# VH-VL binders against o27280: the designs that were tried, part 101

Target 1, 266 residues: o27280
Amino acid sequence: MDSMNVPEVLEIKRIVEESESVKTFIFSWDFRREVRPGQFVMVWDFRDEKPMSVSLIDPVRSEIGISIRRVGEFTDRVHGLSEGDLLGIRGPYGRGFELMGRDILLVGGGIGMAPLAALADEATARGMRVDALVAARTADELLFLDRLEAAGVNISTCTDDGSCGFKGFAHERLLTLEENHDMAAVCGPEPMMFQVMRILDERDVPAQLSLERYMKCAVGICGQCCLDDTGFRVCAEGPVFWSQELSRVREFGRYRRDPAGRRVPW
Key: E = the ipSAE of ESMFold2; O = the ipSAE of OpenDDE; V2 = 0.75 times the mean of E and O plus 0.25 times the DockQ between their complexes.

## First folded at step 3 (VH-VL)

Design k23 (framework fv_acasunlimab)
Fold by ESMFold2-Fast, scan of step 3:
Structure k23 (fold): chain C 266 residues (1-266), chain A 118 residues (1-118), chain B 108 residues (1-108)
Amino acid sequence: as target 1 above (266 residues)
Amino acid sequence: EVQLLEPGGGLVQPGGSLRLSCEASGFTFSRYWMSWVRQAPGKGLEWVSGINSGGSSTFYADSVRGRFTISRDSSKNTLFLQMSSLRAEDTAVYYCAKSYIGKAFDIWGQGTLVTVSS
Amino acid sequence: SYVLTQPPSVSVAPGQTARITCGGNNIGDESVHWYQQKPGQAPVLVVYDDSDRPSGLPERFSGSNSGNTATLTISRVEAGDEADYYCQVYDSSSDHYVFGGGTKLTVL
């Protein structure tokens, strides 16, 4: 048996309240199991198991962090836990982000900033210039601004309601930002990522996008895999995909799948 | 047809200059990082230089930094390598290569022989 | 700068399995790519991202990568597999692409 596929019961070492709806749960981690930004773990509360992106990777302190938004029964139960309580963790799984070049643009929406915060740490550690566009519906949902600032990231914000920074959507704000980047990484609601990808494609900026719905595909339980026009199984290598791979997938940004596998508009 | 075409090579004396070109077809050239990789006679592959998709960032192996300049013209689907202060040890077959989204080289030119000799 | 080490040659009989290694400090943390080069020809990508194969390539080619060693495995070797094989990584600390020294596969 592969040790990565056996859940380890870990004690919650520390909890950071990121917002009213988001908490980061920090665990001691044995880095003999390496973890990279863009990868996820399966979090088990001894009743249900859900995929969660790793938002903090700290080999010096031997810690990982997992940021969880309260959106349903599972996450409500996990949010009710305290330091000292136990969770099952297995993984990591999935393809992580790749870094290349001297400068990177990060575009994150809501909880999508979680994997990008870990990536920002790696990019700044290797000496890259990091520009981050942090987007949310309201100011209270902007995540990781202090952490990004402490890492030396150049931050731009936007909120749908104008409560902080630019008033508008991420793609509208992106149009006002500098065009020169060696690469980009994008994570957030799929409609946002689709619009951002279109702009980055026009600017000839190669982008990696993290698609939460494909995390289950990476652990081999995917029943919703589709071949694109090239015969590529989109979910096989997720959750991180290059924009050139996603541009051939008709459903990206237009449809999602319900539990029955039916296409549903965003 | 996805292809990289290198039109030729040359013989040049030590200290001389030569410009290589590589024309792309069958893919959207402007979206990919491009590189030059060389191979001295009977030797292995050595990466020489790379350029990002937009042409704003360039990268060089230590052995050629300050002597070679990589550039691209996306309107002509063409990659260039301007070589100056050439040395006998620069003698090699030069390949242009398309990065598979920065990871691997999935498309290679046929190779252009550059001989530096007097 | 980052260095990849390959054995200069490997010999196998037809129908057997060839294994070509690529050594590098913590290479398991990198994505390793493999190229086949026949005399007078440009290299051809045969394995990328440690273990993935380009479309149309035989399943006989596979790869693995962990710790300090990546391995290209060629099962049921054919005479036509005789070639030089190179491993390659992108070293993000220097923004350099790094190739191994190459391994000549001889099919006896």
Scores: ipSAE 0.429, ipTM 0.762, lowest interface PAE 3.5, mean pLDDT 86

Design k24 (framework fv_acasunlimab)
Fold by ESMFold2-Fast, scan of step 3:
Structure k24 (fold): chain C 266 residues (1-266), chain A 118 residues (1-118), chain B 108 residues (1-108)
Amino acid sequence: as target 1 above (266 residues)
Amino acid sequence: EVQLLEPGGGLVQPGGSLRLSCEASGFTFSRYWMSWVRQAPGKGLEWVSGINSGGSSTFYADSVRGRFTISRDSSKNTLFLQMSSLRAEDTAVYYCAKSYIGKAFDIWGQGTLVTVSS
Amino acid sequence: SYVLTQPPSVSVAPGQTARITCGGNNIGSKSVHWYQQKPGQAPVLVVYDDSDRPSGLPERFSGSNSGNTATLTISRVEAGDEADYYCQVYDSSSDHYVFGGGTKLTVL
């Protein structure tokens, strides 16, 4: 509890440029404080703190990686940092993915591939067959393809504009792929995840979905991570939920929360 | 209401065969992993076999591998355990149980007694 | 094979707190579930995911899990709590569900 709630100031050991808008920041990590794929940390630049999913977990090198997309003032500042600079890290928080069975389908959209890349590493290390559907708007925004290939993952791609792989959305591509998996893990924009979940439910494939929503509860602001109907808090009970749990939540795929906690349609 | 009903137990000689069934109601059977868990008289719980929601992957405890076959029919909301080459140590109450993957067994059948003796 | 170890028996007086342990290598990294079984009955889930409780079960049942030991805690024990208790995990490396040997709780 002490380790989870007090920011530790860590040196940026390496920075990997994943795309024009995404960078992975690598830190030395003491694995007495265990980290699992699907968990997140609070990243503090000594001015603001934001939740970020862990995208690399490497106990052999004693390293973790955090992938950050440039979307606003905080992330712009963090992207301006160099190797050797310092960031505060608090966590990890949330429950991670659970791996079951012999084969898994990963469905990732944009930055949602970040936690799934860490999961792919764990799944392949455990001897699972891993199929990944990687979706983005354009070929330049497809993330982690080299890392997934190096891990032995069977990769399918789709882009909205058709610049790489199937032309169309993730759920459209999913309809053309093999139907038999023991489980699936899904992370990306909520409307994409909702469509994918419906298809996996029809195929009777149990799925875990990661909600990378606004997570103010991790910094002590109650209520802003709550879901309607169930009272689930993403930072306390998520970010990873089974599809059976999410199918009961009226707001999933239909509403989001703005920074003030108000419902906003997608 | 959510329940699992298990007809199909009985007395069988060593080396014999028996099929157990478990009929589900009150939940969407096809969405959940299902298992068989047994309990020998006066002993503890032992997981025997599991099957994924779609029926494409099956798992077995080492003690029953090659002798037992788990299967499911989602159109009938029914789980099966085909037992062959039965041994005296297979004598137990057999429970079918519903689980989420990596979660607890939240719904259990009433159990059916299988006795293997001459 | 992954192994869970429970004490064979625990005795407690009514109104006191019973603690039943479940030992396993690095069990704190796994989700632990607990079942109550009374003679002639099917097991009943009393705690899941280390510390969550099914709806309708008394708040007297709670759980914890860290390091190599998970614990089921039953506060303000009642005669009706007398039963066998089993811990359980899923071992993803073998795709096996693993049960502990069981603990008989006697309420004296």
Scores: ipSAE 0.204, ipTM 0.698, lowest interface PAE 5.1, mean pLDDT 86

Design k25 (framework fv_acasunlimab; at its last look DockQ between E and O 0.66; V2 from the best seeds 0.00; counts 0 for: pae E 16.6 > 2)
Fold by OpenDDE, look of step 4:
Structure k25 (fold): chain C 266 residues (1-266), chain A 118 residues (1-118), chain B 108 residues (1-108)
Amino acid sequence: as target 1 above (266 residues)
Amino acid sequence: EVQLLEPGGGLVQPGGSLRLSCEASGFTFSRYWMSWVRQAPGKGLEWVSGINSGGSSTFYADSVRGRFTISRDSSKNTLFLQMSSLRAEDTAVYYCAKSYIGKAFDIWGQGTLVTVSS
Amino acid sequence: SYVLTQPPSVSVAPGQTARITCGGNNIGSDSVHWYQQKPGQAPVLVVYDDSDRPSGLPERFSGSNSGNTATLTISRVEAGDEADYYCQVYDSSSDHYVFGGGTKLTVL
């Protein structure tokens, strides 16, 4: 499929309430179009378009799921939709996660668990041992716990307020874990990812991290998602990056650019 | 100095067994994936087997699965390859290789020749 | 299985630029690594992650990867660059390391 495709109008097949602020929208999908965990799609509500990670990949049911957190006007409109309503979907785009080894560590924060949940399904299907460190501000914001548990994932939770699991941040919980995995996949708030990456690098654990940036075209043309100093386009070279790639990115963990191109500190 | 030393090669008959060793120095051995790569005379490079840093996961090329066993001893900074049911096509120089973040090989031994012949 | 295809040989005059290709289905989505092997020696990593150079390698060595082709470029070729060159990827679907068939670079 061409990278510059027009959105396909799809019917919302089901809606799963993940939390108070997160819903998963499920669509029928033709799997002749390959999709990988870590890739994203552009969701079009016929007014605006936003990149969203794929959180469910089910070839058996011929379905994909897109998890969306309510954070602004666009997502407010989308969260107002019902089953049977229509959305435009184009993609998938970007570089997804790679799997290597037999033991994988997933470190996710908030909605960052969305692509990792899809990765967990693939990893477990391959017979890999999957450990997941799931982080959130509060217990009510922890995502996909039942789904991960059902898949056979070993879950460790941490919350900022201590309402569930380890009290503290993901990188602090990680420091208490002695085992090194064959590889790690990380997605969440960028400050979290930055700290987690540092620890994994010190342990020489191969790590992939999924970045979030303002994306407009999703096909590497407009440059709105370019990372400073490297010229990496999050939509084309990413959103999944290896830690050694991100080590070259000065802005990583420090700031991002808003739609106007201004630096916004994390 | 980072170094991999590979003693243990030699001549063996078809159906026989041989154990290769690779001693590592100059880096924290236990932190890295390790692999064996072989090269038949006048031929290209072929990955043979890999092992994760902790030794809990092992991987094999289809050509050697069930016949070769990779292992490691962190206390001795040593990588091993136990070869059994050796065939003529197993004749090659065997290299020990250190992984760079698991996907490339940044350090290589000088290799040891294994010859399988009657 | 994943297959990497290299030309058997490439010839170049001293001072010129050599380009060695590595073909694979959608190889542009993979990280490609390159090794130099001189006669009687072990391979040496010269390019990793498509275009990065290990410490100590001259800037004359560079790499690119897009579509179905990765390329190792050696500028200002010297007699000492004569060697076999191998591309390599990690196939995550099978957990195999895969090498190309190798390319013999001859400096005329």
Scores: ipSAE 0.589, ipTM 0.842, lowest interface PAE 1.1, mean pLDDT 94
Fold by ESMFold2, look of step 4:
Structure k25 (fold): chain C 266 residues (1-266), chain A 118 residues (1-118), chain B 108 residues (1-108)
Amino acid sequence: as target 1 above (266 residues)
Amino acid sequence: EVQLLEPGGGLVQPGGSLRLSCEASGFTFSRYWMSWVRQAPGKGLEWVSGINSGGSSTFYADSVRGRFTISRDSSKNTLFLQMSSLRAEDTAVYYCAKSYIGKAFDIWGQGTLVTVSS
Amino acid sequence: SYVLTQPPSVSVAPGQTARITCGGNNIGSDSVHWYQQKPGQAPVLVVYDDSDRPSGLPERFSGSNSGNTATLTISRVEAGDEADYYCQVYDSSSDHYVFGGGTKLTVL
C-alpha cells in the first residue's frame, strides 16, 4: 500500500567483498514488498540515484543483497561506505525472470552474474538442475563461484585472457556445451548477450535476457530507458525480455547509448 | 512446412488403453517443449500433459495424473501419449502443441478424436 | 489452482472493435497468450506474451495485460473473425498450463 516510488532509508547490515571491484551490500528488507530475481532497485546515496540489480533474496533472514561494481563517482562513493551507513532504496522495479522446466542454463558476464545468482538460488530451491557459464575478462573478475557451487550449480568458466577456464568469449564456450536445457537466462555486456542469443535461437532454447539502459524515474514516465523503435521501456516492460522481443529491436547488440542518449559503438 | 501430425485416434471401451502419437517436421523437434491439449465435444481447451525438450521432466493435469504418460523420441521426431484406465470423460479431440516464448503454443496439430464408450 | 475467467460471448458489428477479457488474480504479472479457434479447426495463436503478434497476423489483433485483467482487442472486425477465443497462462506454482473457458465472438 506504501508507495514504491519513494526511497526508504536503510542501514547497510553487511558488506561482502566479491572481488577487487565488486561489493555486495546487504540490507534488512520487509518482504511485504516482494522481490523477484531480475528486478532492480534504485540506490540513492543522497546525491545521485542509480539502478542496481538484486543479487540476494533471502526471506528467511529478511535480507536483500545488492551487488555494485565500482566504475565511477557514484559507485566509488558507495564503495567507500561501511556497515551501519545509510542508503536510500526504492523499488523493486521491472519484470523479473520466469522459471520453466527443470534444466536451466545461466550465462553471465561480469556483474551480470548478480541477478543470475539470485535466480540460481530460486531455481535450485525448486529442485531444478542449474548449469552456469560464468564469464569475465580475467580470473579475478569471475563472480559468485563459491556461492554457486554451494548451491549445487554446475559451473563452466571462461576468461578473455585465458587466466581461468576456457580462453575466449562466452558465446565460443557455449558452442562446446551440451544442448539439453529447457530455458536460458542471460545477463552481461550487450555484445555478449547478442552473440549468446543468436546461438540459443539457433538451438531453439527459450531465452530471457536482462538489459540495462539509462534510467531516471524507474516507473516508465520519463522515457529515458526506451529501446529504439519498439518503445519498450527497460524499467517497465523489462529489464528482462524474451529473445523474441529483442529480435525486433534494431539497436540491441549493434550499438549502445551513453547517459546523454548518443549512439556509440560497442 | 512446419507440421504436427496426429494419426490414429479411435474408439475404446471404458478402462481401456490407447497410445497417441504426434510426428513433427519442419522444426528442430528436440529443442522444444511439447504438450497435449484436449477439447471435449462442445467444450473448451484443457491442457493435459507436457514434456520438456530433453524429456527429463514431465507434467500432468490433475485429471490424468497416474493414468496418462507422456514421452518423446527425438530420433523419430515423435511425441507420445500413453493413455490408460480411460473414462468417458476422456472423450475429446487431442491436439499436440509446440511451446515457445512465454510458454505459448505456437504450432498445433489438426487433432485426433478419442471416443471412450461401450 | 489458478482460474482464468472469460465472458461466454461477445457480439460486435462489422468494422467495430471487439474486446475480449480474461480475468485472473494478478494476471498482469503473467504472460498471457490468445488463441482463435474456428469450428472444426485447431486453435491458432493470435497474440502472445500479452501484446505480441505472431508473424503474418494482421495488426488489427492486439492485446494488453494489467492488474487482474488481460484483454484481446480486434479492431475493424470482419466476418472472418467470428470464432472462439481462449486466453492462456502458465501457472508456475503448479507447473500447469491454464486456459480460460473461451469466448464466442459473433459478428452481427
Scores: ipSAE 0.000, ipTM 0.400, lowest interface PAE 16.6, mean pLDDT 84
Fold by ESMFold2-Fast, scan of step 3:
Structure k25 (fold): chain C 266 residues (1-266), chain A 118 residues (1-118), chain B 108 residues (1-108)
Amino acid sequence: as target 1 above (266 residues)
Amino acid sequence: EVQLLEPGGGLVQPGGSLRLSCEASGFTFSRYWMSWVRQAPGKGLEWVSGINSGGSSTFYADSVRGRFTISRDSSKNTLFLQMSSLRAEDTAVYYCAKSYIGKAFDIWGQGTLVTVSS
Amino acid sequence: SYVLTQPPSVSVAPGQTARITCGGNNIGSDSVHWYQQKPGQAPVLVVYDDSDRPSGLPERFSGSNSGNTATLTISRVEAGDEADYYCQVYDSSSDHYVFGGGTKLTVL
C-alpha cells in the first residue's frame, strides 16, 4: 500500500561527495512542509523508489540534503546523476528524533551518521552539548567529521581496522567514554545498535535508535509489523524508537528475516 | 504493581522548609527521568522540577529555581524535593511523576498537600 | 516563555464528539500529550506523542497535532469522561515541561 503523498519532481541543486561510496544530494525545499531529523523521504528515479534518511535540514537556505550510499542498482543509477538532474521526492515520513536535556550522545555507524548529522545540527542550535562517537570499518568510511567539527561537536572515532582513532567496535569504544548523558541517539548496523543499546541501558541513559529496515513499514508498504509481544504496532511509529520499546524485541540485533520470512542470524 | 507513593506533606510557615519524598515500586526506577508537578487549589498543573535517570542533571521552573532542590536515591527507589524559602504561592498538591520514555508522564503519585501559611 | 492555550470549558451531550484544543506556536513540531483529571484524583495519561494511546484506554480517545493547534478528540462521549483535560509538551529549548491551562469537559 502506498502513502497518499504524491512525489514532487525536484532539481538536484548541489551534490556533496562525502566519501567514495556516499553522496549527499541537496534540493530546494519549502519548509511549510516541515522536516525533522530522523525522518526520511522516498526517492524516485522514475524507475524505482527507495527510502532515504534526511541528512541536512537548512531552513535559512531553504534546502534539504539526502545522503545515499552506493550499494546496488538503484543507488548506482542515482550516483550517476549530476547537478541539474531531476529526482522525485515524497515525504517526509516517519517519526523524528526528540531532544531532551542538556547533553546528548550520538553513536553512528557508517551511513547511520546521516540522520545523526541532521540531529547534531538541531541539538547544537538548541544549545545542547553534543558528543559524537563516529564508527566505521575503515577511516575512509567515517562520515561527516568536518561537518560535526564545524558545528562544535565533541568527536570520538573508532574503526574496526584501527586506521583512525580507537581500534575496535563502537560498543568497545563507548565503554571508554563518559557514562553521563541526558539522552543518546543511535543509528547504524543493527548488531552495533544492539550492543550500544545494552551499554546505554546499563548506564540508565534513555536512547533513541533509528532502524532503517522499518522505513517502508512507516509509510504503509508493509502489511504487518509486530516487533514484540506487547501488542503495539512498532512499524507505524518508526523508524525511530526509544530503547525501552526495543528492549523486549527478541530478534533486535540477533536475527534478521530472509525473503521467506525465516529467522536467520546476523 | 506499578506505583508512586507520596507519604509526606504538611503545614509550614512562610520562609520555612519541607522535604517531600516519593517511593517507586513495580518498575526499574533508575531507568527513568522523574519530575515534580504541582497544582494550587482550584488551578491547573504546573511542572516544578525534573531529574534525569542518573541524577546528574536537574531542571527547575523559574518560580522555584534557587529555592527547591530535586534529588533521587536509586538504592531506595525514592525521589525527593527539598523545598526552602517557602511562600504562600507554593501552596499546592505536589505530584511525583514518572516520565514515559523521557517526555510524557505515564505514572503519577497520589499527590501530597503542602500548605504554606502564617 | 512557551505558552499552551486551552479553552477553559467545553460542553457536549452524551454520544456526541468532544474536541479540546491546545494552541501553541509551531506546536505541530512538538509531541503533545494529554491528561485526564477527575476531582480529588491524580492526572491520568490518555494520549501521548500526539496520537498514541496507553494500554487499556478506549479507542474513543484520539489526538492530532499540526501547525499551531493540537486537538484531543473524544468520540461517543460518556458521562464518565467528565473531567479536566490538560495538554503538555516538553520544550527542549528551556528543558521545561509545559502544561496547558486545562479544559473542563462537562457532559450534559
Scores: ipSAE 0.554, ipTM 0.793, lowest interface PAE 2.2, mean pLDDT 86
ESMFold2 (binder alone), look of step 4: mean pLDDT 91; pTM 0.947

